# Ledger of designs, part 23: VHH binders against Glucokinase (glk)

Target 1, 317 residues: Glucokinase (glk), of Thermotoga maritima (q9x1i0)
Amino acid sequence: MPKLKLIGVDLGGTTFSVGLVSEDGKILKKVTRDTLVENGKEDVIRRIAETILEVSDGEEAPYVGIGSPGSIDRENGIVRFSPNFPDWHNVPLTDELAKRTGKKVFLENDANAFVLGEKWFGAGRGHDHIVALTLGTGIGGGVVTHGYLLTGRDGIGAELGHVVVEPNGPMCNCGTRGCLEAVASATAIRRFLREGYKKYHSSLVYKLAGSPEKADAKHLFDAARQGDRFALMIRDRVVDALARAVAGYIHIFNPEIVIIGGGISRAGEILFGPLREKVVDYIMPSFVGTYEVVASPLVEDAGILGAASIIKERIGG
Below, E stands for the ipSAE of ESMFold2; O stands for the ipSAE of OpenDDE; V2 stands for 0.75 times the mean of E and O plus 0.25 times the DockQ between their complexes.

## First folded at step 10 (VHH; framework vhh_ozoralizumab_d1)

Design m27 (from m25 with T53F K59Y; at its last look DockQ between E and O 0.75; V2 from the best seeds 0.00; counts 0 for: pae E 9.5 > 2, grease 24.4 > 24.2)
Fold by ESMFold2, look of step 10:
Structure m27 (fold): chain B 317 residues (1-317), chain A 123 residues (1-123)
Amino acid sequence: as target 1 above (317 residues)
Amino acid sequence: EVQLVESGGGLVQPGGSLRLSCAASGFTFSWYDMYWVRQAPGKGLEWVSEISFDSGYTYYPDSVKGRFTISRDNAKNTLYLQMNSLRPEDTAVYYCARESYDESSGEYTFDYRGQGTLVTVSS
């Protein structure tokens, strides 16, 4: 078996990372750069290409996978638009990178790349039916069914973070109310903590954070583990939202495994214990015992590994 | 939809007692701080008690402190107000209210929906 090395590019609005990855998912080298979107798309593309060449210098790595936020044209390697890149319009990203690197470049949406990373390198290994969520600033999701990534008719399917879990709930930036993202994201948690400060300023959350402006999910879950009543109330709201959404995904996709990653997933059993229990309350009896709900093992490297896994998916490796 | 149904009002002599109840439905009761507010004839709405979502604290204005006691039973979705040592100035329609947060103003407001329950204190 030849040892093919993979290049994964995790493109974000603030930073991008490029990793050299072994065929079995070990990151051999990683470089992170500021994206510097304000310098223009030509500068961003050039700097990504330079970083790809730096990371792969002296290595046999002919393929690049790139995960990008926003709406993409997967077949043509085009970023149609992204909130993270306000002046990008139909950018032919794979062609531009291929020209500059001499490598074959594949593009996927960052949330879809996440589920592929789980399929090839993470908790999804050995499973053909996977649902994955990443709980970060927003909530991204992806679905593998019968071993294949679910993309939908126009390539924009599996927007799992935008299912409605709270009718008439908080406003979501997508223009509707009560999306999972508006309740259970890191951004939603920060908003609840900032909103609650006037009334609950004596909560342990704010002592741990030092101010309401610094209060985040880590402080929430640390306080909840210590029995702080306000922290537990917010944790329970987040758990209920996740459970409603996950129950829906279980009913629709009949997955073997539901994988939850992103910064919030580091909360551990203060989150996952109640979540597993609550999901059972929302599913039909025929689904009991058919799935697992687990934290992603890919933690800090999920973006690079997801991007590298695009190569495996596209060439059948 | 959110429903709050008040009961327990009536006519009582000064110095007497009444216990008000509020049955809540259409929302997760244990997620919300709850209030009793009142409106005397020809007057505006006046806040008279507050209880946190877990009963961890209660709060009263000076006009009723020591005479009124708010409580809740989260298992039964019910809010209570025990009113003792009633005075003629306590005569009002009493409403229970759910706390609401207005993101645009950054302020908490009262979300009340019921018909209220009339308390009349007179000899």
Scores: ipSAE 0.011, ipTM 0.406, lowest interface PAE 9.5, mean pLDDT 90
Fold by OpenDDE, look of step 10:
Structure m27 (fold): chain B 317 residues (1-317), chain A 123 residues (1-123)
Amino acid sequence: as target 1 above (317 residues)
Amino acid sequence: EVQLVESGGGLVQPGGSLRLSCAASGFTFSWYDMYWVRQAPGKGLEWVSEISFDSGYTYYPDSVKGRFTISRDNAKNTLYLQMNSLRPEDTAVYYCARESYDESSGEYTFDYRGQGTLVTVSS
């Protein structure tokens, strides 16, 4: 009997990726194309559908999972709003794709897709209580509790990047000061590095980067590994912010595992070592030993696997 | 709430010494470069000392160099200024201040400073 294959669509503003995924989480085929948002929603949807058919040609793959940025109506398969798709308002994405492909399509936001990817194919396998964070340009998150995806009343729950970790801290794009995203994202780190250049221009961070404008998280952590004082200061700020947030999530969700992915997570132990230590400082004693903090093993394929995992979540595995 | 509370000011004779303290609260002290600034009667604000977040860097203007020493205890969230060989021209209200960077101007400024402590140098 041919094994059921899954189709995952990772939808982004710049590019989208479509993958054919085995039941056990192996990517068999992958196609990435420019999203070309400027061509309009109809063109984008058409191209996504064509790509789905392309990767699934000759395969038994009746289901499609799609992870999308923005506010998603997961029940009705509607993209309500997405900053990366400014002309998309209440787009019935699942219905449109289903009509074009003949497949059953499921929709989740990209953060929820991420945690589902971890649940089914990543570090969250075998766990029913999962907190997951993606540290990139922004910070997104997802929560699984008792085996169920936390969605909230309106399906927009688990905005983990928008908890306040630094009162009176930097302004976040959401309009609040001191959000985790405003302190611990790649964007935040770049901002810190730009601001610090005049005083700490001799820092190894800038030598590695070549200029303050090019300085980013990679340069920061590379410099930190070498003992650069300025780099370590910024690292410590990021770690403290993350630790406070994670501690809060531990108190609220009592997770078995906290999974951190995204570009920042690639820093490895220079980030995770201190983070694990610092979290203990902010949690109640009763929570000590009840959780793990780990890096996501899903690096480049997190998007497609997350999207594919939506299928498993919806049809029962 | 960010708070900076200066203490240690008073009347001293020329050539005397004072040690100022600043108690910081409401923020992670060890993340910020700190300053001592002063304002003499009828004059503008003048910075007199700077110390980096980890005490690895200190800076003084020529007016106080060799006489003043800034230090900090991050464990105690406290900033210090040891003032030796005081002169009448050192008479001022002394403030501790937290450094901030203004992207619009490209300049370092102070987002918080204390209420100050008066230092009077007079015979």
Scores: ipSAE 0.105, ipTM 0.617, lowest interface PAE 2.7, mean pLDDT 93
ESMFold2 (binder alone), look of step 10: mean pLDDT 81; pTM 0.791

Design m28 (at its last look DockQ between E and O 0.67; V2 from the best seeds 0.00; counts 0 for: pae E 8.3 > 2, grease 24.9 > 24.2)
Fold by ESMFold2, look of step 10:
Structure m28 (fold): chain B 317 residues (1-317), chain A 121 residues (1-121)
Amino acid sequence: as target 1 above (317 residues)
Amino acid sequence: EVQLVESGGGLVQPGGSLRLSCAASGFTFSWYDMYWVRQAPGKGLEWVSEISTDSGYTKYPDSVKGRFTISRDNAKNTLYLQMNSLRPEDTAVYYCARESYDESGYTFDYRGQGTLVTVSS
């Protein structure tokens, strides 16, 4: 039987990774390199192409999936712009990589790639109606409905991290207030902890971190597990924000499963227990029992697997 | 929309007392530190009191310390200021404010018309 393999490229601002992936989602080979955006777009594209060829040397791997931050024209394979790549404007990424590799290249936004990775390789397998969030420095999300990625009219739909969960709340980098990202991201948690030090300096969070400058989500959840009053207050704010957002997604998309990944999701049941309970407070009775809320099983390799899953999505239809 | 509705002002004699209330809506009251500020005729805004989310921390300038007491009821979304031993120099429009934060630090986010306190013989 022919052993067709997938190539996934996880393109980031600081590093990029290229993986050779079996059809069932096993990473067979992985190479990570510094992106070096300061050297210019030609250098970045060349180095990605060279890495693709290295990873696939001697293998039948005619397709490449690439997940990129920023605004994407997926039909034409163009990166319109990205904060991670300040001098990139309408870069024809898939064409440039195809020329250098001889392979067919597909492009998707990194948050959409995440939900596709869950659909094809993760907790979304066997489901046609999936909502996925990744909780990291920012909050990305994606939706699969009726088995297909939801992209919207202009291809920019499903910006799940930017639903408003705190009216007139914290300022978000997107230019509005109270977005889920502004309350529940790793960045938001660090801000709350830094701002809270003046009034809550005796909190266990700061003892665990050693200083307010080093306090982060890990210290928050460790302190919350030990009953720290301030940590529980911030944990409850994060849980309430997530519950409001997830309830909204449940009402809008009627998903079978809501999958939460990223660094904050590693908190485990100190986060997920209260979250599952609180979601019930915000949904209509008809939705009770229609969904599951779970942590993503795709840990360190979620980026590569998401990128590889683009191939399965585009070739499959 | 954030709404902060102040009430309880009025005309009182020097040495008298008043209790101001602020009804809050349009945001999660328990997540925010709250403040009272005032504006006397012809002057700018002056900070009068501060209370943390859980009431565990309160603070007052020397001009009102010992005479004014800030409190909050998170279950009723209400902020209070008990003002005792009032003086003519306490005459002002009193506003409640929600904490806000920008690049320069904490700011006051006030939205109401305030409530007028006049202390006169």
Scores: ipSAE 0.013, ipTM 0.470, lowest interface PAE 8.3, mean pLDDT 90
Fold by OpenDDE, look of step 10:
Structure m28 (fold): chain B 317 residues (1-317), chain A 121 residues (1-121)
Amino acid sequence: as target 1 above (317 residues)
Amino acid sequence: EVQLVESGGGLVQPGGSLRLSCAASGFTFSWYDMYWVRQAPGKGLEWVSEISTDSGYTKYPDSVKGRFTISRDNAKNTLYLQMNSLRPEDTAVYYCARESYDESGYTFDYRGQGTLVTVSS
């Protein structure tokens, strides 16, 4: 008998991806399509359903996991609100997809999906206490404690990007100054680079980028690796912010492992080296040696595997 | 709360010198470029000095270049302005300001109460 396959849906505002995943976490099929939010909710849902059926054709895959941005009612399978889907208000996504596909559908926030992906298929395997961060356009996070996903009273917990790490620092989109997202996201880094051009136009960052408008985190860390002074300054600020946040999470959750993914995590040791060192400065001595800080190994597969992992979480593995 | 508190102003004769200080609190001082700006009676705000976070970059307008020197001590959260060869036209309220950037460009999101510098014979 063929082994049970899992379907993971990584839902984004620009594109969505659907994958057929083996029980042990291998992506067997993957389809990515434009979300086309402007076509309306019904069209998007229809296309997702069609794609699910496409990737699962001829396969024993009765379950679907969906990772979605925004505020999610995970129990009822409802997308309450998502900035990337402005016309989606209280959309019963799981019910709609179930009707169209005949499959059992589970829904999680994309950050929670990420940490579940790490738990089942990534660096979090074998651990019951996990903190995970995604560093991209914004910063999302998820927490597993005692083997359970932390959801909070309303299922919207673990907004790890919105802790204040720089009091009276840069304004965050959430309306608060100094959030981690406002200092350590790709968006924040781009802002710093734009600001810096006036004083540091000779920096390697801009030479690599070609212009201040094109300068991004990749250019920053590439320049930093080469010892560019300006780049290292910004790196240090980002690292300090991350270290403060991670230290806080260590104090609160006492994790075995802190996993950092997303585009920024691709910087490698130029980021993680200093980060590991700096975290020690901000934690109590009793926590020294109790944790690991690692990059996510899932990389581009994190979305689909995270979504697929929702199934494992819901049906018991 | 962000606080910038200027001090060191006073009356000085032309050709004299003053050293202004600005005590910063409520934010990570070392992460911000800092400015001295001044406002003379009946005139608009004029920047007179700029310094980067690590002191590696300083800039002055022609009006004060060679006479004024900006510096900072990040360990003490303090900004300084050494003013030499003062002129009557340097008479103004001097402010410490934190640099900010938004969609409109560079600006100052915080500024102190100022300290008065009067240059007169």
Scores: ipSAE 0.536, ipTM 0.807, lowest interface PAE 1.2, mean pLDDT 95
ESMFold2 (binder alone), look of step 10: mean pLDDT 81; pTM 0.804

Design m29 (at its last look DockQ between E and O 0.41; V2 from the best seeds 0.00; counts 0 for: pae E 9.2 > 2, grease 26.3 > 24.2)
Fold by OpenDDE, look of step 10:
Structure m29 (fold): chain B 317 residues (1-317), chain A 121 residues (1-121)
Amino acid sequence: as target 1 above (317 residues)
Amino acid sequence: EVQLVESGGGLVQPGGSLRLSCAASGFTFSWYDMYWVRQAPGKGLEWVSEISWDSGYTKYPDSVKGRFTISRDNAKNTLYLQMNSLRPEDTAVYYCARESYDESGYTFDVRGQGTLVTVSS
């Protein structure tokens, strides 16, 4: 008897990806399509459904998990609002896809999907207390406690990127100053690099980038690895912000493991080394040794595996 | 609440010296580039000194270079301006300001009430 396959949909504003995943987390098939949000929600949903059927053709795959950006009603399968999908308001995504595909469809926020992916297929395997952060254009997070996904009263909990780490610091898109996202995201780093050019135009960061406008996190960390003073300064600010946030999460959730993914996490030890050291400065002594901070191993597969993991979370096993 | 409070201004003779202080509160002082700016009677706002958030980089306009020295103590959340060899043209209200950056470029999003410096014989 062939083993049950899982379908994961990683929904983004620019592209969406659909994957067929084995029960043990191997991606067997993957298709990526342009989202084409401008074509309207009906067209997008149709194309997602078609892609699901394409990927699952000839396979026993009765379940679909979808990770979506924005505010999600996970129980009813509704996308309430998403900045990347400006015309989507209270879209019953799971029902629409179920009608078109004949499959059972589950919906989670993409950050929650991320932590579930880690729980079932990534660094969180074997752990019941997990904090996960994704560091990209923005910062998202998810929390598992006692084996349960933290959702909150309305299913929108664990907005870990919007804790204040620098009071009255940079303005965040959420309208609050000093959020983690406003200090430690890729967007924030780009801003720091633009600001810094006036004083540090001779920095290796800008030599690597070619111009201040092109300077990004990759150039920053590359320069930092080479001992560039300006780059290390910015790195230290980012690390301090992350350390404060992570320390807060440790105090609140008492996790076994803190998993950090996303593009910025690819910097490796130039980021994680100092981060691990700095976190100790901000936590109570009783928490020392109770956790580990690690990079996500899922890397590019995090989206599809996260989405697929939604199925495991909902039906068990 | 973000706040900057300047002090140390007063009357001084030409060639004299003053040391201004700025107490910062309500934000992470150590993460911000800080400035001294001044406004003379009937004139616009003039930048007179800059110090980076790491305290290792300073910049001055030619008008005050060699005479003024900006410094900071991040542990005390305090910015300083040592003014030597003061001239009558240095007479102005002096402000400490926090640097910000927006789509229009570099700006000051926080500024204190100022302290008056008068250089006169």
Scores: ipSAE 0.073, ipTM 0.605, lowest interface PAE 3.0, mean pLDDT 93
Fold by ESMFold2, look of step 10:
Structure m29 (fold): chain B 317 residues (1-317), chain A 121 residues (1-121)
Amino acid sequence: as target 1 above (317 residues)
Amino acid sequence: EVQLVESGGGLVQPGGSLRLSCAASGFTFSWYDMYWVRQAPGKGLEWVSEISWDSGYTKYPDSVKGRFTISRDNAKNTLYLQMNSLRPEDTAVYYCARESYDESGYTFDVRGQGTLVTVSS
């Protein structure tokens, strides 16, 4: 059959992006717009639809995949609610976009879209058992088991960022303590660096950042590479938290591959080397050698590619 | 379960020396800055020493500087306080504490029963 072009929509609270994607994952066109949530639901939907039509002008692209933050009803194409869209309650997003574009539209949660993007276009290709994490402002996760996306009874499963890794640890925005997100997210790292400044102001982290207010994960990992003791302490805490969580996922899902994306994954081997070693400390011996832990290859294109991969998932079965 | 067990207190004459120990368990000791704090009869907690997680930084109030030395052995999960030139005003129950954080900033996570130091003739 002729190769189908895909449309991926990466919907965010501040901006959204629409990409035209080849069957093998090459982004052919990309347009980014301000979401302008304050203008209301109808305006956001109209602007997304206009951008879909712009990107696909003159192209054979009858399908659209949308990755959205928040709680979704994937069967009916509804965004139930999202903190990013405070007035959105049970919005029939796929139907509204289908009406305005004449295209068939599929919806998925953004973290689930990420693991699908890895399955179809990234490090997960050829694997039926995948665990994926995205380490950004929060920590999102997704699981493919037996080739299918794991969604749980109510479609809200695989909240991998909220496993507890430090029982007496930092407060998480979800209302509990010690979640992976509260220790290993970009937000958590910025908080540790801000809190540490009065004691560790001479750390290289703050010299690289220029101020404690600007210190972030990039400065942390750059300082850690240079042997900065404070940076290494925080890096080791993040590594231990990730290792505990990943060990749990390995025991529960028996994955072929664990894929870690998002901004923090750009740290490279200063993060992944110690992580791979530490995971072994927390798994049963029978799991040694059964998995790989890798950085996502999708980088800045992950949102659009994840969204486009929804099409491949839904059409392919 | 986080545990901190202080030991090594006792009766000592003014000008004498004493070494306190704190055995830590139930948490990764090397992740935390540690403190010694004390409570004299009828008084609140007073900070008397601080050591960073890697022993690269120590700090003391003027009242004990030059007389007390904090140290730690991360391989043994143990915190120490060497107390020299002891004075009657050093009489107190001594606690080790793990660094903790709340809305007001850094605070002391005291878990043990402490160890009594009495400086008297």
Scores: ipSAE 0.011, ipTM 0.455, lowest interface PAE 9.2, mean pLDDT 90
ESMFold2 (binder alone), look of step 10: mean pLDDT 83; pTM 0.828

Design m30 (from m25 with S30R S100D; at its last look DockQ between E and O 0.82; V2 from the best seeds 0.00; counts 0 for: pae E 3.7 > 2)
Fold by ESMFold2, look of step 10:
Structure m30 (fold): chain B 317 residues (1-317), chain A 123 residues (1-123)
Amino acid sequence: as target 1 above (317 residues)
Amino acid sequence: EVQLVESGGGLVQPGGSLRLSCAASGFTFRWYDMYWVRQAPGKGLEWVSEISTDSGYTKYPDSVKGRFTISRDNAKNTLYLQMNSLRPEDTAVYYCAREDYDESSGEYTFDYRGQGTLVTVSS
């Protein structure tokens, strides 16, 4: 009998992607479409369903996993609301897609899908206690404990990006100050670089970027590798914020592994070396040697793999 | 809450020296560029020094350049201003300040400043 294929849907505000994934995590086919949120929820749902049927044509793929931004009701397959989809209020997404595709559909929050992707296909394989962060435009997080996703009472637990790491620090979009997201996200880095240009215009960061408006995390870390003082100042702030947060997660969850993904994680050892060292400064001695801190191996396709892993989690490994 | 507490002011003769201190609390001091500003009697607020987080960048207006030196001790959350060759026109209340960015207006402000310390330069 042929092994079942998995269908992963990475639902975003600008684009969505649908992938056909082997049981061992290989992407066999991928289709990306504009989400076109302005056309209304019925159009978005229809286009997702059509794309699911397109990628699974001729394949034994009865299950779909969907990673969605926003607040979800995992048990009932409902998107309660999302800033990315302002006209979506209690949308029965899994039921609507099941009707159109004839498939069993599972829904999870996109950050939780990320940690599941790591558990089933990434650096979390073989571990029962995992903390994962994705460092992108925002900071998402997820936790696996005792082999199972930690969801909390209302299914909204593990908002790891919103722990406060800088008292009275930068404003966060969540309405508080000094969240990890406000200091260590790609958005935060771009803000620091834009705001610093007047004083630090001679920094290599701006030569690499061509202008302060184009300066981003890639330019920051490239300049930091070359010893640029301004780039190292910002890198150190990002590292300190991450280390404080990670130390907290280590104390709370006692994980075997802490996995950091998203675009910023591509920085490599200019980020991870200092991060591993700084975490030790913030943990109790009993935790030294109990964890690893690693970059996610699931780069470009992390969204699809995370979404596909929902299937494995819900029907068992 | 952000607190900045200045000290070290007093009465000095022209040509004398003073060292001002500013104790900072309620924020992560080492991540912020810091400023000294002053206000002479009947005058507006005047910028007198600026220092980056790592002390690698300092700046002074011509009125104090060569006479004033800003420094910081990030381990003690303390900002300093060494004032040498003091002149009667240096008489003012001196404030340390954290640059703040108002997202709503897009403007920088010095709303995070202390009560100041009075420096009087007089014969």
Scores: ipSAE 0.392, ipTM 0.750, lowest interface PAE 3.4, mean pLDDT 91
Fold by OpenDDE, look of step 11:
Structure m30 (fold): chain B 317 residues (1-317), chain A 123 residues (1-123)
Amino acid sequence: as target 1 above (317 residues)
Amino acid sequence: EVQLVESGGGLVQPGGSLRLSCAASGFTFRWYDMYWVRQAPGKGLEWVSEISTDSGYTKYPDSVKGRFTISRDNAKNTLYLQMNSLRPEDTAVYYCAREDYDESSGEYTFDYRGQGTLVTVSS
C-alpha cells in the first residue's frame, strides 16, 4: 500500500504550480501552468482542479493545500481579495476544488504557507518558535510561536513587511512611509537602482544589467561582491532595514530561528553576513545568542512545499 | 516629522564668505542625497549644490562652481554649504532640500525642504 501523498498548490497571478509531495517533503511530480486570470475564476479553478487530478492520478493523495496571495479566510477556504486576482471577491476556492476533485482542500495565505513549509520541511524543522520572511516583489512574513501559526483575530496577522524601519522613508504601497517592503523588497531595490542611474551610471550594477531598466537585485549584489561603491551603499541600506525589522521580531516573538527566503535571499553572505552583524546592534543584550538568522533552504520548492505543509498543519502532521 | 532647519545666512559684502548649516531630523539622513537650492527675489528655484549620501559625489552648477562647497556630517545629521567669493547675484533665500524621485515620470524633485535662510550680498 503506497504511503499517503500530499498535494500542494502554489497559486500565483502569472502561473500556478501543483505538486505531488511525499510525507517527508520530496516533490514527486510538479506541473506549472499559466494562470490566465483574464479567463475568469471558473476557468482558473477548473484548470487547477484538472491539474490536481493529473498529478495525483493513481496516487493516494486525499488532501490538497493551497497557498494563495491576498486576503484569505483560512477557516472557510475563501479568497476574499487578492491583488493578483482583481476580479475575485469572496471566492470559495476550497469548496469549488473539493467538488471537482473529491479531495479535502485547505487554504492559507502564501506567506503563512511559506513559514509552514519551513516548519515542516525547511530550516524550521524541530523548532517551535519561527519567524520567516519572504523577500520578493513584496515582503511577506509568517510566525510560528509555541508550535502554532500566528494568524491573529481575523487571520491577517504577521504582516512583517509593513513594519516601519525608516520613518519618513520611501512610500509603501500600503500608504505608509518607510515600511520594510518599501526599502528591502525586490521592487524597492529596482527603484533605488533606477533612481541612482543619473548619478552613478558608471556603476558596475548597470554594466552587469545592460540598462537601468533591467537592473535588479541580482545585479546589485553581484556588483556589491566586487566592491562597487554604489552597490554597497544600497546593500547597506537594505541590510539596515532588514536588521531593524528582524531585531523587532526578535524582541516581540523571541524566535529560535529567523528564516529569510525569496529571490533576494539568494544573494548569500553578501547580504546575510552584514545582516547578522547588524542585528546585534539593534537587540537587547539578553537576546544575543538566542536566535539564528538563516537563508531558506527550500529555494524554488518553497511554494509547493509550503502549500503541501498546510495539510500537515491542519491534520496534525 | 521631517525637519530641515537652515542657519548661517546674513548680510555680507561682495567677495565675502558665509557658511550655511542645515540641521536634519525626522528621517535617516545618511540614506538621502541632499541639495542646496536658492530663490532670488522674483526668480524661480535654482539648484546650487548636490551631495550624495556618503559625500563621494558632489555637483555644482557653473554659476557657483569653484566658489561654493557642499559637505555633510551624517553623524550630526547636518548639511553644510561653504560660500566664498560671494556676489550680489548670490542674494537669495537658501534652502536645504531632500531629494525625491518619481519612478513613474523619471523626474527628480524635492519632497522636503526647510524654511530657508536669507543671504544678502551687498556693498
Scores: ipSAE 0.816, ipTM 0.923, lowest interface PAE 0.5, mean pLDDT 95
ESMFold2 (binder alone), look of step 10: mean pLDDT 80; pTM 0.788
OpenDDE, look of step 10: ipSAE 0.768; ipTM 0.899
ESMFold2, look of step 11: ipSAE 0.344; ipTM 0.718
ESMFold2 (binder alone), look of step 11: mean pLDDT 80; pTM 0.790

